# VHH binders against Radiation response metalloprotease IrrE (irrE), part 2

Target 1, 256 residues: Radiation response metalloprotease IrrE (irrE), of Deinococcus deserti (c1cz84)
Amino acid sequence: PTALAAAKARMRELAASYGAGLPGRDTHSLMHGLDGITLTFMPMGQRDGAYDPEHHVILINSQVRPERQRFTLAHEISHALLLGDDDLLSDLHDEYEGDRLEQVIETLCNVGAAALLMPAELIDDLLTRFGPTGRALAELARRADVSATSALYALAERTAPPVIYAVCALSRQEDEGEGGGAKELTVRASSASAGVKYSLSAGTPVPDDHPAALALDTRLPLAQDSYVPFRSGRRMPAYVDAFPERQRVLVSFALP

## First folded at step 1 (VHH)

Design a18 (framework vhh_lunsekimig_d3)
Fold by ESMFold2-Fast, scan of step 1:
Structure a18 (fold): chain B 256 residues (1-256), chain A 124 residues (1-124)
Amino acid sequence: as target 1 above (256 residues)
Amino acid sequence: EVQLVESGGGVVQPGGSLRLSCAASGSTFSSYALYWYRQAAGIERELIASITRGGSTNYVDSVKGRFTISRDNSENTMYLQMNSLRAEDTGLYYCATSKVYTFHGSGEYRLDYWGQGTLVTVSS
């Protein structure tokens, strides 16, 4: 495994250990494991939050959505956990410098935030109940109170069968006509389980007769044999599970 | 604006059949997906059947095989054929249509139109 992969694994271990002692994952519960650190909400302009280890303070921007505040809190907690792990911090300073070190630390704290908000046990329970499906993706986002994109990446990482997950939504047509509407369904985000050699790119159009489009239009889940609509035009056979949610559709493509 | 008017509700015995109609005035159905919702006493309104502009249909499991949704764009009318009716099918049935607008960078705006509801009572 790469140095980055090892660092991510360690960050997930730190998040799991911290999370095991918490009464829940709401804002108040997330702070229960941090003695001597004060949580303060205040206007922070363009910043989402900050962790100040010298003064033992976590700051969260009061002017952003509650879901974003909660993810930011988990991110800042991950900074505190990382700074408390001498071996990991030493390894990072030995491997990276300057802007790259800062980028890697931010990446690791996002990994820690996701692991804290979406524990492996929660993901595994949902995969057991619903299988690797669009519904499992929807339930993970709902129960963890995170974005569908965050849930998608976390779910794909723990999915053992070869599956591609996607979040699809309508896109704006190239037209300056009155009414400002969209007609084309496109992939907004996608991630595949380990070992899958294929990727579904953001911006890939989804045909009107595809199960994903039909589920969105009908507002009811639809599961059937169909295909993965790659941007290249290639149509790989797959069992498609499409779960509509509001104005988007959450899709899994189970590969043979 | 789209105005939706439902008809065809009534009292029927278990195992019986009813056909509900939903007529649009003002605008045609050809530009919209169409839906039937049901609201039983003490239960939240639920989507039970839908049909796309192209005629593809979908149903909740509890009505699959018993109910059939269809549309007639030339008559600006949609239908719900209900067979093998059960006591739990009792409720107010609403037809609805939705138009989704997507704005670049600002998300999606959904505009729903609803009928007034028609009562279906399944009892002996």
Scores: ipSAE 0.005, ipTM 0.455, lowest interface PAE 10.2, mean pLDDT 84

Design a19 (framework vhh_gocatamig_d2)
Fold by ESMFold2-Fast, scan of step 1:
Structure a19 (fold): chain B 256 residues (1-256), chain A 125 residues (1-125)
Amino acid sequence: as target 1 above (256 residues)
Amino acid sequence: EVQLVESGGGLVQPGGSLTLSCAASGFTFSSYALAWYRQAPGKKRELVAGITSGGSTVYMDSVKGRFTISRDNAKNSVYLQMNSLRAEDTAVYYCARESVTYKLSGGTEYTYDYWGQGTLVTVSS
């Protein structure tokens, strides 16, 4: 495989090893395996967090949602784990420079964060129990206490059958000074399993008669033969599993 | 009994400098992070700079390289040195202390629950 794929595999190993020693995945438990590093919550404006190796501090923005704080903490912990792995650092510096190196490190720390919060064993258990469905996506986000978008990418990576997952939600009502503007169901995030060459773009409208729209409108899970509503207007046949939750619908498109 | 008192605000011309001071009392100063916020007319209150108990700093992008936050634990004070001031820096500047809250099941969270009264900074010709 590629150098990046090898680095991601090593990062997942570091995260799994770190995670095995933890009593849980709450904020306090996540810090249990770090010696000499202090966790501090403070307002950080547009920044989610930072790892400051000079002062041995992990900073987390106090003004974002708790689940986002935990993902950011897992990301900053991944920076500390990566910096502690001389072989991985050496390999990265041999392959990448400057801005590219920084981008790769950030990508690896997101991989580490996901691995810490959503262990492979958890994902595999959910896929065995619920199949590659919108419900599996909902359960992963709930049990790991992460955003649906974070759960979606992690679930897709471990899904073996050809599936596209999507998180769809209603757009905000537009007043434009008249009141009573329209709300439209659109794709907010999507990811496909490894074998799938197709993607569903963020912002793609979902037709009112689609199972995903019907599931959200009725608040009832709906599974049936239908299609993937690509932005181009193409309608690829798929078995659609739509699971409504709050103001969104979590969708799985099983492909032939 | 926690008290934060800002000083050092005033009128300054564009390109000028000001140093804001915040004197703290009623808590163990060295154990808490402190921050400077500002609120301009018609705008939301925003973080300008923060400093942890260990000395790590965070800055808003528009002030990086121009502003410096520092602390003096012996004097229970935090400072904001403002250089190369611009008209858009005009605002009421607030000193804030973060509070530590322990949950019953563990965990530590910080919230800004103590604010100073604010000091006005006006950058105008």
Scores: ipSAE 0.000, ipTM 0.210, lowest interface PAE 17.6, mean pLDDT 83

Design a2 (framework vhh_gefurulimab)
Fold by ESMFold2-Fast, scan of step 1:
Structure a2 (fold): chain B 256 residues (1-256), chain A 124 residues (1-124)
Amino acid sequence: as target 1 above (256 residues)
Amino acid sequence: EVQLVESGGGLVKPGGSLRLSCAASGFTFSSYAAAWFRQAPGKEREFVSAIYSGGSTTYADSVKGRFTISRDNAKNSLYLQMNSLRAEDTAVYYCAADTYSFRGYTSPKEYDYWGQGTLVTVSS
């Protein structure tokens, strides 16, 4: 219903159309649909990348992590796709101006990047095979070669049942007056499916007796009835699916 | 049970043509990347060609312009049309399919479904 929602839908269509013509989603394959544009990796300080339409160049910072480079490339490609869509660009200039217009364009290019790297067909296939689980989140991040946080937001958007997803990891704990305390498991990122009013804020501690903590300690997947550990201390009943991977645990909370 | 079954291999003279077919059962090609690989006697398995869910294609330099990959989603089949065959094309040809890998599709390690192979011999 909103102008922004319509623009996001159009951006997803542009990304899907571009993606359909590609041999893959690796760095080289992503460039296959752009004729006459050169990709260059170079040090860029604190900038992730840039698209220069005048010189037909996409620049990517050589000093950031590979998965961040690839998401940045997809973001810059989305700038090129948006600039090539006269109707969308005209609609944006008609509705927004100044800093707000720039903010909306950046948002749309992030939407395009996510849609290009994590197409709806991939997400829907994983939800069909694994359900709305921590394993589905892990598989999406691995298959699409994106951060768990990026995968989490994309997965939540396409999940129909009421679910909260979370990425949890250990952090250093400093006890009052003691220094050098034990490591604490905390929420690093969270997103809920549409219609769910609740989410876990970043930094929320996960109790030692929670399935997520046990799964990480044992390094074995664990699924059972338990609760959502809100920062307030509130414990909402949920079916918890915890999938440990490396130094983190990927969690889904299925709500009744 | 997921199966890929190749057919169409055989003995052909240099300059001849062959069409290989790969029939899938237990899953559908329309949702997957699919590829042909080959292994010549005493050599490693090498990439030949791939086709992606959107229909875009990639070819190894050694076969570009001579081979054409295609698929028929209604028949759930993958094809490789091989023209102007050379002695160097002699190999066991394998059909492969992948479940949405984004790492690129020229490595055998990126495919999780494989056929048994079909032998192509190019000699006089």
Scores: ipSAE 0.006, ipTM 0.198, lowest interface PAE 11.5, mean pLDDT 83

Design a20 (framework vhh_gefurulimab)
Fold by ESMFold2-Fast, scan of step 1:
Structure a20 (fold): chain B 256 residues (1-256), chain A 124 residues (1-124)
Amino acid sequence: as target 1 above (256 residues)
Amino acid sequence: EVQLVESGGGLVKPGGSLRLSCAASGFTFSSYAAAWFRQAPGKEREFVSAISRSGGTTYADSVKGRFTISRDNAKNSLYLQMNSLRAEDTAVYYCAAGRYTSPLSYKADEYDYWGQGTLVTVSS
């Protein structure tokens, strides 16, 4: 996978170079470095956005959160940056073909989007200041103005110790006739640092007595020895750092 | 060679549970959005649930609170945990993957790759 690692590094360089010339990272500012492309916000139902490179049009759903709008835009900008780099494009065509080439390009554009919105220097600074913690995840999402899920993947990729990060939130009950019912805390997204083979599946229940549940209930950060609550029922020992924010809790599981 | 293979379908009684699996091979599954669709006898194919590359999820109103979609990128697998099953859930369930599919897309035509389907029958 070294060829892919080199391509990702080049994509991050392209994103950093593009970002350095921008007045900001809001949706309008992200377009400052692209001439000839029309950006339009409109209701798009359940879609986040669409890009037509032949007609130079980017459509962004006006009814989704600003963080989602910016990620979609950054992803499409990354396509334009990649297509403009003859050496990278040539290397990709030499190494990959057909569906595999398309998969790699998609991966690189997601890497570019994350790098544009969450520069490596920002992530490394937060890891130095807060360690691989739920708080570092919360601070990254806030400072970069991105979703916790986007921040989670970017933070995990740059985390050296064996850590699993998770975003957990209460699920809505369907029996509304009984006063809205009890809400269950579940994993919404998870990613692990390099070398960790374990993952938490979306939808995994988090027990009421777990530090993550307690932190959300009290709305106070909580860090203690506990466990990773795998969907299988396995409970792997871990140092848990849980940071509540709004209706969710951002969690890191530091593994032995 | 790209392929998606569903498994875990079968006969289950009303109120029961089933877990469907979809094994992806021949492509980098982690770079794709994935979804479950179903088709009941004599009806059109309908959206069930989708999961984005980053783990965000969307559910059809008819299954929300009962079904849970999840993915395991290390195992190149997609799952659908189905609880509180009803006779109306009887259908062939299809796994789908899309390279540039919106995280919230419920439209079949936005998915590039499809499995062959697995039958789920909810009956006494």
Scores: ipSAE 0.000, ipTM 0.093, lowest interface PAE 18.4, mean pLDDT 83

Design a3 (framework vhh_gefurulimab)
Fold by ESMFold2-Fast, scan of step 1:
Structure a3 (fold): chain B 256 residues (1-256), chain A 124 residues (1-124)
Amino acid sequence: as target 1 above (256 residues)
Amino acid sequence: EVQLVESGGGLVKPGGSLRLSCAASGRTFSSYAAAWFRQAPGKEREFVSAITSSGGTTYADSVKGRFTISRDNAKNSLYLQMNSLRAEDTAVYYCAAGSPFTYDLKHSYEYDYWGQGTLVTVSS
């Protein structure tokens, strides 16, 4: 039981309590539990959002994607919930100081945002229905209307069997403006279930003969015995479940 | 578990009005998001309008200003007031209810409970 683990558990409790009273998880519904706080959308450059407790305002950048706006809103709501919990604040100030305290608070607000948008009940229902699969990852991202990366971390934390999840894609975001000509499939994000200490790093190339590449090429889900394609060239045996979605493939690697 | 039953469909002339009702039974649905979808002959099912339990509404561009969605949580009922009806509004209209985790009100797969549909025909 670490101080950080205890703080995260408390943050999840605050998010669950807040969420229980909500009519939904769309932008309008998320504000339902906050009386006297105004939500305003405006251009904010590189900033995603801000919570101003002095003026009772939450600001969200109007020029980012809707799922990013919702995650940012949930993050700012988590700041409000955390500031309202005297015991949690007291514990944090006793344990942390300076820049470390600020970083822990930001981490907790991200934990709260994820818990609010992807509650344990939703994740557990999807794992029961689909198992620890690329499809479960796709369904979580879709139902929660969050990025596949956000869904991947939340799903991995609640997955009991030893599994590595990955989001793989051929093309980068338009914002990067890189490349013409041949495109290769690479890992964009990855996370493993508790107890698995392997990492599949971002940028790792996925071979053309891998089930993930074949699923993306055919646009059909594919599940079979294959391997985890580590950047080192190591090929660890795994049962691979690959679910293609638009220009990406969502993959689970079930380890022996 | 929630059961949904639609009523109010029928034949109307272009420019006419019609009010659809959807009654929920089994459990109160006041915490659920609710929506109307429609499917015209030979076409895909499309979103029409949605409402959160707090009353926030969303409309498809094709029906904005003509249709009004409303709910009565005390009566477990959802309504769609359709005004200035056009031939292209001809479809089977479905009532749908989502879980508390319904995040995108416009997608049919977000809704766990569906009615059997009621036919609306707009014809001269």
Scores: ipSAE 0.000, ipTM 0.264, lowest interface PAE 11.4, mean pLDDT 84

Design a4 (framework vhh_gefurulimab)
Fold by ESMFold2-Fast, scan of step 1:
Structure a4 (fold): chain B 256 residues (1-256), chain A 123 residues (1-123)
Amino acid sequence: as target 1 above (256 residues)
Amino acid sequence: EVQLVESGGGLVKPGGSLRLSCAASGFTFSKYAAAWFRQAPGKEREFVSAISSSGGTTYADSVKGRFTISRDNAKNSLYLQMNSLRAEDTAVYYCAAVRSYSLKYGESSYDYWGQGTLVTVSS
């Protein structure tokens, strides 16, 4: 594997070890393994959070949703875990420098956050019960109390069959020359299982006759043979599982 | 070329207020920890306040409760709001930055420095 893949695996091990010692995954429980670090919630504008190792303080933006706050807390905890692993830190400094090192550390802390909030055993249980489906994605986000986007990336990492997951939502298209806007269903986030070379980019429009659009319109889950609606206009055959939830639809595209 | 440019210094009376600005250019300021240092006439340069890349702050005991450090990453700027100014606050104020996850206190920890801006608190 690549050096980055090895570092990610080590980060997941650190998160799993830390998590095994915790009574739960709520905010109080997450802090249980950190001695001498204070947690404070405060307005932080556009920032999600902050970790100051010099003063042993973690700040979380009070103006964002609770699941986003918990992900940010898990991310800051992952910084502390990474900094405490001398071998991993040494390996990273040997391989990376400057801005690239900073980017890799941030990536690893997001990996750690996801592993901490969505343990492998939880994801594997949901995949066994529901398969690689839009429903599995919805259940993961609900049970782990995380955003659908966070759940989507974590679920894709552990999905063995070739699948593309997507979170789709209505966006208002403003056309002021025509006296108003129209709502269009677009991809908000997407991730594919290992080995899938196809990507479904954010902003990709989903046709009105697609199962994902129909599921959202009817508010009923829909699973059928259909296609992946690539931005290029290409329609790749796929088994589509669309699970509507609130103002969005959670979709899996199972490839042949 | 990496640059830090201070502004906002001047003459103020005791009890007055002053806001210093530091404009960063040539790098992504949001990834840097930043600090204010000052050097009074005939004295060594001393730490005043620091802010981490993620917004954590710290202050020298002499300025706690009177000074507030802040940053605006969209404007690539660092600020120091100075209230209840005293004659002993008279000094050249320097903006400093370093690429670090940790908040830094020591002068030697900072890689980039501005040229300084003079603050004089009249008698």
Scores: ipSAE 0.000, ipTM 0.092, lowest interface PAE 19.1, mean pLDDT 83

Design a5 (framework vhh_gocatamig_d2)
Fold by ESMFold2-Fast, scan of step 1:
Structure a5 (fold): chain B 256 residues (1-256), chain A 119 residues (1-119)
Amino acid sequence: as target 1 above (256 residues)
Amino acid sequence: EVQLVESGGGLVQPGGSLTLSCAASGFTFSSYALAWYRQAPGKKRELVAGITSGGSTVYMDSVKGRFTISRDNAKNSVYLQMNSLRAEDTAVYYCARVYDLKYGSFDYWGQGTLVTVSS
């Protein structure tokens, strides 16, 4: 594998090892494995959080949504775990420098956060119970208390069959006035399982007669043979599982 | 728009003192960490001192005990008190809004203020 893939694997190992010793994944439980590090919530403007290793402090923005706060906490914990792993840091400094090094470290801390909040055992259990479905995606987001987008990437990585997952929601098309406009169902985020070379890009419109649109309109889960609605207009056959939740629909496209 | 404006630089003799000030505008000052960096001719910029929104501070080893960073949230300002100045402290000093203090990632910089330590 690439140096980045190896670093991600090591980061997942660090997160799994840290998580194994915790009584839970709530904010209090997440801090149990860190000796002498203080957690504080405060207004931080446009910043989500920060880790200050000199003073052993993790800062979380008090003015963002709770789900984002918890993911940010796991991200900052991952910074602490990464900083404590001399071999990983040495490998990263050997391969990367400057801005690229900072980007890679941020990527690894997001990988660590996801692994900490959504352990492989949880994902595998849900895939066993529900299969690679929109419902599995919904249950992962709910049980791990993370955004649907975070759950989507984690679920896709552990899905063995060729599947595309998507989070779709109604978007506002602003009128020339204050914003009284038509709503269109579009893809907000998507990720595919390993080996799938197709992409369903953010912003892709979902037709009104598609199972995903129908599931949202009726607020009832739908599973049936249909298609992947690529932005190009191409309609690739797929088994579609659409699970509506509030103002969004969580979708899996199982490919041949 | 975000602005950081440094002041207080100048010529000082070895062993002397200077106080640098950074006036910030265009964001909620109390919510951000701020830092001082410096850059000498032909060298890369280096972190001198940082202060978190909660008031915790960090310093580079060569300035510990000589420099003190502080902030005044009511005045939207951060300060660097520099004591026992050495010729090696000669540099342009920059104020920065911190994105990630641990890795030295910063999202906004001031224009800089020159500090010359010479007899």
Scores: ipSAE 0.000, ipTM 0.106, lowest interface PAE 18.9, mean pLDDT 83

Design a6 (framework vhh_gocatamig_d2)
Fold by ESMFold2-Fast, scan of step 1:
Structure a6 (fold): chain B 256 residues (1-256), chain A 120 residues (1-120)
Amino acid sequence: as target 1 above (256 residues)
Amino acid sequence: EVQLVESGGGLVQPGGSLTLSCAASGFTFSRYALAWYRQAPGKKRELVAGITSGGSTVYMDSVKGRFTISRDNAKNSVYLQMNSLRAEDTAVYYCATGPYDIRSPYFDYWGQGTLVTVSS
């Protein structure tokens, strides 16, 4: 919807403005633009974090991974930025109510977090240097110090050519059990550029002879004509760029 | 093609001053953060000072009050004014830029470096 698209655009503007004033994107630097707000790390059970404007505190769960903590911090900062924008807040209350309003606010704060950690200039520069490739995805995740999944969604949104991005990793086919189960390469996350009708669902198996599997096995980047391995079994021709990194492979499928 | 060219390094007495300059080309300078890093023999490369596209600055603790980073968007240049220099400041100084994380070791572009030697 137009209303949501406008709200997302405004949230990105707020994140860009806040970010321009910061000395960096490490945890300490992210807090520089917030007057009088204290950052505290503590166990928070199932919650990733919280922003409490009454007590001037941002709380981050100490029991989650560092890159997730930083994304959560950027998300809580986005709550503060959104609450400070009277026009955006008024527009949201005019359009949404109840649980839907809360869902939209959470979505916008995730948009703000991504924009703060992965600004459009960074993404566009990487796309210029590497093209819409698995390497561009790897570089974005590394430079922004975010999960490959977060980087994948942000990169897909800024990619103009018809491309499907995917993060693939080895997983057990069997239920959890000792000494059992074969490792299979599966899609962990995927996102497509605007205008692409096709989706590659999480859990989709990647065949052993696919470039993505070969790149992971050899630990060497591989780019060649091949196919998108849809869960349905359909094989759509695509130019595949596969970039192995640690225990995963980052893949782009360039479509005709 | 992005280019960063450092200048201004040299030999200076303890307590002296130097101004390092970094001339940039090949990108929209005003949109990028820039940083000065240094590396002494046998040590890790470390952030000395950084400046965002918006002009906010950061400094390592040992140089606060002695070093000042600044930028001139009209000249596509970033500067490091170094005062009260000490033997511990001896290092090769590098200009670095990336889209905007000035504390990132993953900066896109690095200059060739300029040597600063502080000795009697």
Scores: ipSAE 0.000, ipTM 0.140, lowest interface PAE 14.4, mean pLDDT 83

Design a7 (framework vhh_gocatamig_d2)
Fold by ESMFold2-Fast, scan of step 1:
Structure a7 (fold): chain B 256 residues (1-256), chain A 120 residues (1-120)
Amino acid sequence: as target 1 above (256 residues)
Amino acid sequence: EVQLVESGGGLVQPGGSLTLSCAASGSIFSINALAWYRQAPGKKRELVAGITSGGSTVYMDSVKGRFTISRDNAKNSVYLQMNSLRAEDTAVYYCAKTYVSFRGSEYDYWGQGTLVTVSS
């Protein structure tokens, strides 16, 4: 394990401990474990939020969508949790300096936010019930009320079999830059389980005969032997589970 | 910064009053959240009061009941009415369009500041 991996593990532990005492994961419930800190919503331009420990306030940008506000709140709570852990803070200062230290702290607070909103117990329950599937990804995003992209990174991290997860969506309609009637299914986000050396890049086109494309077109889940459609044109055999949801399809590629 | 100009500071006796003004030039004022911060020598810059585009306000505990933040979108201005001033209120006061992150001192659209001295 690297210093960063150890810090991430400690951050997840802090988030799990904090979360265990909460009645839920809605905005009011998230604040229940924080005494003397005021939550305030206000327009903040390009900033999502801020935690000011000296004034005991968390600010959240009122002009972003509710699920993003909640993730930002969990991120700011993670800053408070990290500040309260002298050993972790000391270890970070020993290993990192300046801008790199700030980057690592932000990374850890995103890890804490994800752990708080998507507890290991929830992910493990979904993996037990549905396996490493597009449906498990959809259910995690829905139950945790987070973006599919946030959910796929968290799910991939706890998936033991060799799997690649992907969120795929069609090109925007009536877009000036994409005008001309073309509508293409592409990978929007992807993450692989530990030990998988393959990656599926954002922007990779998905062929119209692929199970992911068929599932989206029919609005019906589809699971079958097929392939991973790498950008290079390579077609690696995989068991594909494709779950359509709204204007996207959530896909898992189980590798041999 | 050039977009925000603070005024109204000065020397005042304990228990006195001052009104600070911040005029915004060239900004989309009606949609901005605006805040007053202050910084005394050797101390961190701290949020004194904030006001959203919709008029919701936030105040530092030590100024609640003494300070009032308000805005006038027609004049592109935000105001801080300060009553019952104390020696501890002595600082340079700054107008800002956004709040400071835990990550440090990344600020947007800070003004030049206006000095408030509370002394007898």
Scores: ipSAE 0.000, ipTM 0.133, lowest interface PAE 17.5, mean pLDDT 80

